# VHH binders against f4i9g2: the designs that were tried, part 45

Target 1, 368 residues: f4i9g2
Amino acid sequence: RSEKSEERRFDQKMSAHGAGIKTSSSAVPFASPKSRFLSKQEKFYPRCTPRLTGPQSRDTPPKRDTGIANEKDWGIDLLNENVNEAGTNEDGSSWFRESGHDLGDNGYRCRWSRMGGRSHDGSSEWTETWWEKSDWTGYKELGVEKSGKNSEGDSWWETWQEVLHQDEWSNLARIERSAQKQAKSGTENAGWYEKWWEKYDAKGWTEKGAHKYGRLNEQSWWEKWGEHYDGRGSVLKWTDKWAETELGTKWGDKWEEKFFSGIGSRQGETWHVSPNSDRWSRTWGEEHFGNGKVHKYGKSTTGESWDIVVDEETYYEAEPHYGWADVVGDSTQLLSIQPRERPPGVYPNLEFGPSPPPEPDLPPDQPQ
Below, E stands for the ipSAE of ESMFold2; O stands for the ipSAE of OpenDDE; V2 stands for 0.75 times the mean of E and O plus 0.25 times the DockQ between their complexes.

## First folded at step 25 (VHH; framework vhh_3k1k_2)

Design aa1 (at its last fold request DockQ between E and O 0.33; V2 from the best seeds 0.00; counts 0 for: pae O 2.2 > 2)
Fold by ESMFold2, fold request of step 26:
Structure aa1 (fold): chain B 368 residues (1-368), chain A 124 residues (1-124)
Amino acid sequence: as target 1 above (368 residues)
Amino acid sequence: QVQLVESGGALVQPGGSLRLSCAASGFTFSSYAMRWYRQAPGKEREWVAAISSSGGSTVYEDSVKGRFTISRDDARNTVYLQMNSLKPEDTAVYYCAAPYRPWGYDRYTDHDYWGQGTQVTVSS
C-alpha cells in the first residue's frame, strides 16, 4: 500500500530537511508568515470605560506565534450593573456595550460584558465579549472572545480562557489556560489558525502544547508540539512540523525526547513525498545512559546508516521555565472571582470526600 | 455532494490526440487543485498530472511531459487533459481527482474525491 500514517515523535530539533533530496522541491518556511494580512493593530490599553462616550476601539486582530496572553494583557473589567447602550463617535463610527449575568444550578454564575463597533461606512466591524464564571464546587473561569472584519473581507477571531478547578481524588488545585486564534483572507485561500493550551498543578505537573495550521501561496503547513512534566523528574517533549503544496509535494520534520534522571532518548524523522508517492526518509535516534555515553543511530531510504557510541554529556530541560508559582502569580483576577452568595437559611454543603487543599506557598518546580 | 465526471475517452491511433474533460460540482472549484490519474490493465493506478487552484502551476509525470497538458476553466468548473503524440502505453482508464482540503483540514483526516473514469485506447 502507498498509504502511510505519519508518527509523532518527541525529539529535540536536529537538522535541516532541505539538502538536495530526490527531486526538485518547493522549500517553504515551517512558520511562514501571512504577509497578506495588513490590518490595524494596537497595543493593549488599560480598560477604562468612558461614561459619556463609547468604548475604545478594539479591532486588533490576533498575531501568529504569540501563545497564551496573561489575564492582565486583556484588561478585563466587568461591570456590576446591567448595561445596554449604543452610540455614534465623532468620526461616524458606531458602537454598543451590553452586560448581564446568568444564574444556574449549584451556585453557577456567569457575569459577562459585550462590546462592539462598526466603521462609518460599515466596511469594518469588531466584537469583544468578556466573562467570569463560578460555582459552588470551587470552579472559576475567566474568558474573552474577540472577532472582527475589515473592508477587504478579511476576518479574524480569538478566544482566551483561564480556569481554576480541583482534581477530585488528589484535591490538587489546577489552573488551565487556553487560546484559539484565527485570521482568514476574504479574497484569497489564505490564513492561519492556532490552538494553544497550558495546564498546571501544585505538585509541578505541567502540560503545554499547540496545534497550528496555515495556508499561503498554494501551500499549507502544520505545526504540533507538546511538553509534559510529571513533577517528579519525568519530561516528554515532541514536535511534528510538515507542509505540502497543492501539487502534491509534502515534507516534514518530527522529533521527540523522553528523559528521567539524566537517562532517556531522542529520536526523529525528516521526510519528503513526491506527487507520485515516492517517499524519502531519514530517521535518527540517541540513547542517553546518564554516564557520559550516548548511543547515536540512524538510517535513510538512500542507504545512509550509522550506529555509534560517543562521549557526550546529556543536557535537557528537566523543569518547566514557567510553572505553578508563576501561573498563580499571573492569575490574580481569576483567583479573586467571588462565588455567588448562598440564599439565607442554607447550610454549607457536606462533602463526602476531602476538602480541596489550600493554595501552595512553595514553588512546585524544584525537584531534588 | 461532490461529483466528478470524466469524458472524452476514445479509441485513437498511435500519434493521435485526445482531450479529456472532468466536470466538477459540489465544492468551490476555483479554490482547489485538480489531478489526473490513470490505470492500465493489470497495473496500479498512477498519478499523471496536477494543476494548482490558481492554474499558475502544473506538474507532470516524466513519461507524459511535453505530450500532455493539464488546464482548467473555473467558469465551467472543468479540468482538462490535452493528450498529444499518444502511444500504446498510454492506454488506460483516466480518472480525475480533487484533493479536498477545506480550511483547517488535518492531514490525517483529509481525503480525495474521484470520478468514475474514462477509457482511452491507443491502437492501430
Scores: ipSAE 0.477, ipTM 0.826, lowest interface PAE 2.2, mean pLDDT 80
Fold by OpenDDE, fold request of step 26:
Structure aa1 (fold): chain B 368 residues (1-368), chain A 124 residues (1-124)
Amino acid sequence: as target 1 above (368 residues)
Amino acid sequence: QVQLVESGGALVQPGGSLRLSCAASGFTFSSYAMRWYRQAPGKEREWVAAISSSGGSTVYEDSVKGRFTISRDDARNTVYLQMNSLKPEDTAVYYCAAPYRPWGYDRYTDHDYWGQGTQVTVSS
């Protein structure tokens, strides 16, 4: 009796209903802290527009950040006769005025007038010089130089020039404007310098720029910017600004943009350097594809980084606000300069006129 | 010509004190901030302290804060570094620097004038 013990294998199919806890990891979009420090970087659009208000006074320091004045603002009125006069006013102040003309080869003529004054005690003085130049090549120049010192010991120097010439490569007429201004305090370790330039041709090529420096006691600052237009729609703009303390702290911001036909890029950097040479920086870039999309990217030394494509309309200035037509309109006195009569049979030596005199060497650092 | 001459370097024991001097000439001393640097053997030159042109502001490297004092005497065209509580880690050649920068200099032009340095050795 072989009792076949049927071992009932209770196959307990434990149906492990693994309740898939859908941990809806609600990826709380880390609201990228809207770095509210979008300091409205006031898009420092270099105000390259000549201010209509030129210097009114012959003996006042120039103002900062005024750009390049128009010729009409200077009131240039060259004396037709050779004058050499001087006198003393009732208040004891002295004045002088002189004028002359220089002649040179290739029909070169320079007419100039110089005037100035000094207070009775010698504590204040001013000088102003005007000139116009021309030759048989079509070169024309109008210029102003002003300098002075006041009773407080402040001193200043300013120069302004407009030049008409033909470009050597394109044979196009070119108008170039430049201005340099500087002032120094008589009482503080303070001063500033600004250089401005504008270049225009008849095809719409335009270059504008400025270099600015300043010091106030223990702080110094620099500003540089440039704008380039090729007349065909290509645009380049850039800025570079920074400041320093005497103790070695430095900080700055720079950016550049390049565009053509709605396509282009922007890039920039904000940086800081401590006296111990520790550097912090944030760099950013934008790629504009012309299709309403912009690729934005950036990083910082503190570990910030982003890389995104956004729907954004591209905006840039394809043409200068102040261009060839404008500068021609504002250069009537320059254009009215009459060259010397060219004798029959005499042709201007097309030898490339002397390179514009080297930019006057920055006035020698007044001996500290 | 700008000249900087450091002096006062010596061998001192840990915890000791030393005063360095830097005599300046060839420029308007009172118009410029002055700096002290040091270079330890096998290490790069490092910034130690700075004093403003007016003398009203001073800054120090973290490792020397509370121990070192920078000062200046414009009448003598001299900058000083008083070093207290000296440590072996302070062993270095100490240099005086004048950031003599002409007007309009570019930020990348780091033309400092340097002296020949003075040796400070802190050893038991």
Scores: ipSAE 0.126, ipTM 0.644, lowest interface PAE 2.2, mean pLDDT 81
ESMFold2, look of step 25: ipSAE 0.366; ipTM 0.776
ESMFold2 (binder alone), look of step 25: mean pLDDT 82; pTM 0.835
OpenDDE, look of step 25: ipSAE 0.016; ipTM 0.285
ESMFold2, fold request of step 26: ipSAE 0.376, 0.378; ipTM 0.781, 0.784
ESMFold2 (binder alone), fold request of step 26: mean pLDDT 82, 81, 82; pTM 0.833, 0.832, 0.834
OpenDDE, fold request of step 26: ipSAE 0.005, 0.046; ipTM 0.192, 0.577

Design aa2 (at its last look DockQ between E and O 0.01; V2 from the best seeds 0.00; counts 0 for: pae O 4.4 > 2, placed apart)
Fold by OpenDDE, look of step 25:
Structure aa2 (fold): chain B 368 residues (1-368), chain A 124 residues (1-124)
Amino acid sequence: as target 1 above (368 residues)
Amino acid sequence: QVQLVESGGALVQPGGSLRLSCAASGFTFSSYAMRWYRQAPGKEREWVAAISSSGGSTLYEDSVKGRFTISRDDARNTVYLQMNSLKPEDTAVYYCAAPYRPWGYDRYTEHDYWGQGTQVTVSS
């Protein structure tokens, strides 16, 4: 009688409900300020076609934050003949148009045209000037100046310049562009000023920058930025912005970055000052080692502090988006300027700029 | 002028140890991360190790991880590479690298500051 011992396999299904505490450490990615320097080149519509009718000027200040316009946008058209004309329109407004040709030493030639107008009551006025310059050194210049006042009392001034010259140190061709704009309100304590510059050489050296200032009553803001490319892969960028509010609050943000061959650093500071003079600031830095790792560090006046190494790819612009080839392509009118014929045997006086400061004397090799 | 002078390279047997030094001058040493590179004959220069400006963070290439130690002495403006358990494949010229000056632009400034290097040979 073989007693079949039924081994009851107690399948204890222990349902281990492991409550996975998803510690969502939302590492708030410090959004590296995407250099929104996508300057939307607002299409400067060439309003400057000299219509046969009295020069029409804009009756409004230039737009802010528009950067440096291309020469084609200015529609520079110099008169071929010396003109000196003036008239009065039916509405009582007056206009003038003049052009000239100035000659100077070293083959200097300046062709210019100027036009302007005034309303019948004198409440509005405008002036526009165009010029081209050249000499025997290879110097070429194209420029525009515009100014005006409208009936509302707003006033503005704008200048634009392109220059081709040979760099004294490198002997490389250089194209430089600059623009200055300013406007003042006639009704408010308001105004703004912008200065822009771009410098390019044939080896890829590039410098860009801007200074901006504005005021609206008790509010004010400043912005400065710069970009440097050495043409060999080295890049420097920086920004510095600050503002003051009507309440007396001040705030600012600045950062700098420098890179070469994937190695570099970024640093920045954000600060705030309350009307009570309480200051808050956060400073941060990044060291990029070129191996896909980044050392990130920072601190704040509120006691925040971090010092970490992260796996992060280094991104930077090794070359300018707009470089030598681009500026040359956009400087057709500048390049087309024809210098005066140089007489045989006459050489331009190359004023050799001051000799580069002597290389600091390597300390004399102490005689062993 | 930025100067980097590497030293400490030698012939050693496999499993041996060396300590490389790089003396830095011409910049604020304590403000910058420092790096070691090496270049073997017929090979490209490769990254070996890095140390942050604060010294709080160190990074190593995978092949040297656990064997090499990068350190710095800011008072002496010197970065070190302690190399242990050396292998024949570690044979190379070792270079110290300083970062570019982070601030200021000079078009004539050299981009990468390297020393002359120091030869490390690991051979039986």
Scores: ipSAE 0.021, ipTM 0.450, lowest interface PAE 4.4, mean pLDDT 79
Fold by ESMFold2, look of step 25:
Structure aa2 (fold): chain B 368 residues (1-368), chain A 124 residues (1-124)
Amino acid sequence: as target 1 above (368 residues)
Amino acid sequence: QVQLVESGGALVQPGGSLRLSCAASGFTFSSYAMRWYRQAPGKEREWVAAISSSGGSTLYEDSVKGRFTISRDDARNTVYLQMNSLKPEDTAVYYCAAPYRPWGYDRYTEHDYWGQGTQVTVSS
């Protein structure tokens, strides 16, 4: 093999490649789709003798490289009443459904719903929990956690959340989305884990990234990348990918870029390490002067080198393709969370009068 | 605490054979690849051989291929290095090692566990 086999979703801005040695790595999905998401439900029972109907199974493992889901993809539908139900389906599987309402300091409230099921023979099971959190600082959180096992011995869990808060340093509204996803095979030495995050503020600051890890038998691989946009034209992007075998061979590729107003740099390295610590490496770089000239350079441990200046247009993504207006439009359920009512008669003492409540107003549903 | 203890080093004639053992404790041995290294006086420690956690794959440094065989016995938590056709240039302290690679480890926080070493001397 001479190339990585897993689909990559990163923006690769490498502008140079050479005659260096290529190494390959692979990561293959092992998940089995056996789950159903909760959708619209109708509770139709004979009158006077209600029959409990449990939630549909939600035992499909998460899929790799799918980023952070939209809140709509989960179908979160919290109940206002406390529920504690359980039953048995016609196939002998069991189910439960419960909900609750936790209160805490400073107006903290968490509304939650938890559901799950177990097969008749106990060989498979699943759980899923939904929540809404808020407090009097204007903090809001919408979240999901699910997990499961199947009869093949595979296991998985996934978390997802959206958070609204006021940034302590800037006092700007921020929306942050994140996900963790994990699956492990019951029949192979195989599994993977992903952590994704996206952070946005009202002035256009954007930070995104992922940390990924996978193992398939004797091979392991890691992938990290990040993007940072300051909202004023500055951008930083980077990627660091590497893999190893149990026997000690390691290889990787990394690069970064930094730009502002057509001026900036890119640089990267492709490397390979033998079990005896012999290292091959090829580095490269570009300096962009903002005048149509680009300095391109590089070298390798086997003697390859170049150092030239060319006439070339500078290209880079100066703005995120998904930013504050987009995340506000996609976070309607988060933004509609109703905070806990303040106790009657609460009045902050201020030198010049009371301050407004810490709760922010709901943003518009439409972009700008 | 993780412990690796090598044994079996000796003085032998060129062309002779030795079997080194490395007894492991303090971790789930069957989940770890195992490696042998050696270090001659005045030289850096060099990798010699590796065996996968399953025992299904092995890899050898070129100068020992065909002469050395790495194996493992998971029931006894022991890795072996069978050394045949020994040469004077094989003279070194031999170390076993286990890479510490917990689930989800970060490459920048890698760590290996090492034994104390066992001396192999090949002289006529």
Scores: ipSAE 0.373, ipTM 0.776, lowest interface PAE 3.2, mean pLDDT 79
ESMFold2 (binder alone), look of step 25: mean pLDDT 83; pTM 0.851

Design aa3 (at its last read DockQ between E and O 0.02; V2 from the best seeds 0.00; counts 0 for: pae O 3.0 > 2, placed apart)
Fold by OpenDDE, fold request of step 26:
Order: structure tokens, then C-alpha cells, then sequence
Structure aa3 (fold): chain B 368 residues (1-368), chain A 124 residues (1-124)
């Protein structure tokens, strides 16, 4: 009688309930101190030519975090004739408007208009400049500069540009947009600066980024970010944000992600530094394998550490939300710029014009 | 040009008191936090105290808490360090520092303006 010893294979399904510590990377939005620029909108009405369709002269600082405006938002309407006019309004305020054109080599033409005003007491001022540039190489540029000061002592400066040119490397048409904004308080040790840029080509290559800086009395903050799309599915995004007190406390957060065809990585760091230079930091990373698995790892200066593989779907944006088709659609005025007539037998000097002028030096009156 | 001139350093006995001064010029003094550092012989320079631009906030290194007081006089463009209950361990060259923070500076490119320092010696 053969006692069949039934080896009960206790399949201990240890359900490793991997408690997915949802590291809610709650990017604690660095609450940019809302500088209550109480815009007392003193309606400085520039009595220059009624901009039938253009934005009203702003007597207030620009808004923060608005990105790059579209050309249509500026209402650029260059005067066809050379104008030089000035006057005094009934309220004692003064105004001026002027326009002109500059000619240069290689068919270069710059059309510009400038307008401005000043209150009767001189407490408020504003200036706005528009320009259109072109040459025989296919270069086109549309731009705006605005500046002002209000009765509260606030001052601001803003510039906007969009450029069409041929890329030196790819020989593709490229559209580049940029904006710079800054404001300074007249009453507080406060100010901010923002720089934005966007670059597009017809193959889907896209670069976007911003640099921001702000100060409010004893606190300062910085924000930098960038996005890169190669048009073939490769994506790079990064952010770096930090703040400081005058007494030496610092804290920040940064991260980067790289992806191609469902495979990629993310990494980041949060950190804090005390006035005595004591540093705390936490670093983390993710490796995405494209197979529904993600390797997550991290550590901190306080002894935290993790290293796990989880089942997680990879999500990233392979294409920009706003790309070549969009920027072309929003650049109708730029594209409509007409170069000077090229004389018969005259060919543009394809000498690759000097590298785009170095980024205009920030205006000298940068709040130190 | 930014200039910082420390003064008030002396030889004192343990338990004694000393007041250091730092006269600042070449920048808008009232807009900047000021710091005191010290460097003992054979040691690295260490942070001692800081005062905010408004003067409303102060911070101290742990070893000097309760003994040292940082203050400022904006009308005189001067920062002070009152040192009480001095110990031999407080012997060092004391430096005042003003931050160099140009518009749009990066945290990794931070540097300070320094004075020539003033010698404090605590000995029996």
C-alpha cells in the first residue's frame, strides 16, 4: 500500500503589497510673492493717432508669467510716412510720435515707429517702439519695446521680438520668438525680470525656455526651465527653482526628464541650506524601460533611501503643444513683411551675417 | 568701488567685551544684509552672524549665540558686532562681508565683498 505523500506545495504567494509611496512630487509651487503692484491705473490716454485696433497704452507694469505674446496682441501698425509730431493735451500732458526707416547693405530695411507721453507733472511717462526689419537673405523681424513709469514710482521695461531666418546648419526656415520683461517698485525694494524664448523649425525641432528672477525686500527667487524637442521624438525638459533670504537661507527644487520612443529617465533634487551652511538634500531618479516597468531610486542626507522596480505606465509629451504650424499661423504679420526690391544682377551676400547680436545687454538701469 | 573697513579689534581678557565696527562704502548699504565672519589661526573662515537689510532679523552661529550681537546703523553705513563674554576660542581675525548679488545672479556664482579684517585676541 504505497502511501503517496502528497507534498502540499504551499505556494506562499507573498503578495508584496509594494506600498507605492506615491511620492507626490507636489512641486510646492514656490509661491512667487504676488508683488501687489497695486496698479492704480491712471489712464494715461495717449492722444496719438487713435489706434483703432491696437492695445491701449499701458500705464502699468506688465504682468508676470505671461510668456510670449502673439504678434496680433501688440497691434503693430507702422506709419508709412516719416512722421515727427509732438503736442500738449488739454490736461497738460505731452505726447510725441515719430517714424522713420533705416537702410543698409544687402537690402536691409528697418521701418520703425516710436510714440510716447508724459503727464503734466512728469510723474508718469510711457514709450512704445515698433519695428519691422528685412533684408535680401530672407531675414525678417518684427519687434516691440515698451517702457514706462507711473506716479507711484514703479518703472518697467518690456521687449518682444519674432524673427524669421534660415538656420545655418539645417538650411531650414526658423522662427524665433523672444520676450523680456522687468519691473521695479517705486516704494519697495522689489523688482522682477523675466526672459522667454521660443525657437521653431519646419522639421519639428522646438526649443522653449525661460529665466525668471525676482526680489522682494529680504527675499529673492529664481526660476529656470527649458524644453527641447528634436522633431524625431526625443524630448528633454528641465526645471530649476530656488529662493533665498538675505540672511543666507536657501532652498530649491530641480528636475530633468529625457525620453525617446517610450524609454527615458527622470531625475531631481530638493535641497535646503541654512545660514550656517548646513545642507539638506534629497535626490531621486526614475528609469523607464518602455515595457511598463519603472525603476525608482533615491536618497537623502538624512538617511532616506529607496530602490524599487514598479509597474507603471510611462507618460511624456513627445511633441510640443505649440509647434511649427502654430507659430507660422500666429506670425502672419511677420511673414507679410516685404523686402526691398532687389536690383537686377545684385545677389545677396550670403555671408552668414554675424551671429545674432549677443542677447541685448539688459538695460543699464537694472535694479542692483 | 565697494569698500569694507573693519575696526575695533584688540587684546582682551577672557570674559571681556569688545565692539567691532565695519564701515561700508561704494554701494547702497541699506539694501544689503551684512555678515560677520572669523578666521582663527590654521582654521577655515567661518560664519559668525548676519543681519538683514532692514535690521529686523538677525542670525548667529551657535557658539556665539547669547554672547554676540550684530547691529547696523544705516545712516553711518556701518555694521557692528558687540562681543560679550569673550573666550579664548573667539580669537580670530574678524571680517565683515557684503553680498555681491548683481541682477539675475546665479546661486552658484555667489561671492562676497570682504574687508581687510580686524584681529581679536582673547588671552589671559
Amino acid sequence: as target 1 above (368 residues)
Amino acid sequence: QVQLVESGGALVQPGGSLRLSCAASGFTFSNYAMRWYRQAPGKEREWVAAISSSGGSTVYEDSVKGRFTISRDDARNTVYLQMNSLKPEDTAVYYCAAPYRPWGYDRYTEHDYWGQGTQVTVSS
Scores: ipSAE 0.247, ipTM 0.697, lowest interface PAE 1.9, mean pLDDT 82
Fold by ESMFold2, last read:
Structure aa3 (fold): chain B 368 residues (1-368), chain A 124 residues (1-124)
Amino acid sequence: as target 1 above (368 residues)
Amino acid sequence: QVQLVESGGALVQPGGSLRLSCAASGFTFSNYAMRWYRQAPGKEREWVAAISSSGGSTVYEDSVKGRFTISRDDARNTVYLQMNSLKPEDTAVYYCAAPYRPWGYDRYTEHDYWGQGTQVTVSS
């Protein structure tokens, strides 16, 4: 019994540690021709060939369980001028790149760049779009969207966004990151989809979570989890993992914890449902009173139960491992976005409500 | 529109055999698992058997295991239930069902499509 409790807490801790802090190779910007010298300490003098060359291929599918990348991992490098170019590589594949900007009311500016390629027979293709948005309310956004398809019919799609909000009432800064990732097989009823988010404000409020779905070998699985820190000592964490076979067997594990100042609770359930709807279940709970006493209890559908009060110290993570100071340090490109110059006497238009509702938890319906 | 139409129900003597069929339309049949349920008078609907989308796996309720066989014909969009050694306790309306599980469904939004049922009566 104690082994199951330790394994459960260990699994949750490992999942929470990787959610929003990932260092990985970033997308590489296009480079000038190589010099004849390959030394790392050698000074390089930049060169630009006189003939335009196509963009580097960026047709790599996303990977499961990789969280939200930092902005540097993408290597976003927006052009200052409008571009519309296309060409053909040596292998017969085609490419394009284009860029532009859009202007709107209240100082809105969106600078964007889009690139892509197709094989000579059209059986594979990829696109990637970058953007940078700002307006006079102090809103800033960086974003990426990419997609692709290979010759076997596999397809993938990924978005990434990082936004800065200023609360109009309090001037409180907030940074939010999000990602969606999807890959589908072209030959099997198989694939996966993930939605990740992280939200931070300057007073220590932190919210993180993920929704995941996958299907393979006539089985489907879901993973949902969330963490919430109010910045004043309150913590809520939860996980809900569930799987099923096509034949109707389902199983899962879920738990939550809520704590403030050493007082709180943990509770969970492990369950299994057969195709005839017979359900096995084991529940457990802990009540922490903040006085050195902990009420531990549980039961199962097979008749096991326990109900004990013990003398025990209360332990939980009261602070996020990755918080406001970390996200500010990792968001330098977002924070460096320069808004449009404001003419004298023009005031910003105020927004009347929150951002549009987020997209549904279901994967998108139109992969490329 | 998804439609499931059962047929083959009849009155039969104990110990006899009967084959039910369920014709499906309105979805890609080969991508879906199929199931049979039954509802006896005065009872709740109960699960009987299931077959995977590939047809490679089957599972049966204990009371029918060894007597009933579920199968599918993807070319005809049809699932079958072969019922042997029938007992009076098998008397029920039999329904086929398709668990509707689109890409990315949430366990809180899943649902099944149902046919209208076919009556099987086992009595002497």
Scores: ipSAE 0.483, ipTM 0.831, lowest interface PAE 2.2, mean pLDDT 80
ESMFold2, look of step 25: ipSAE 0.244; ipTM 0.724
ESMFold2 (binder alone), look of step 25: mean pLDDT 83; pTM 0.849
OpenDDE, look of step 25: ipSAE 0.007; ipTM 0.284
ESMFold2, fold request of step 26: ipSAE 0.389, 0.467, 0.427; ipTM 0.785, 0.821, 0.807
ESMFold2 (binder alone), fold request of step 26: mean pLDDT 82, 83, 82; pTM 0.841, 0.846, 0.841
OpenDDE, fold request of step 26: ipSAE 0.006, 0.047; ipTM 0.226, 0.591
ESMFold2, last read: ipSAE 0.442, 0.380; ipTM 0.812, 0.781
ESMFold2 (binder alone), last read: mean pLDDT 82, 82, 83; pTM 0.838, 0.841, 0.844
OpenDDE, last read: ipSAE 0.000, 0.057, 0.035; ipTM 0.207, 0.588, 0.362

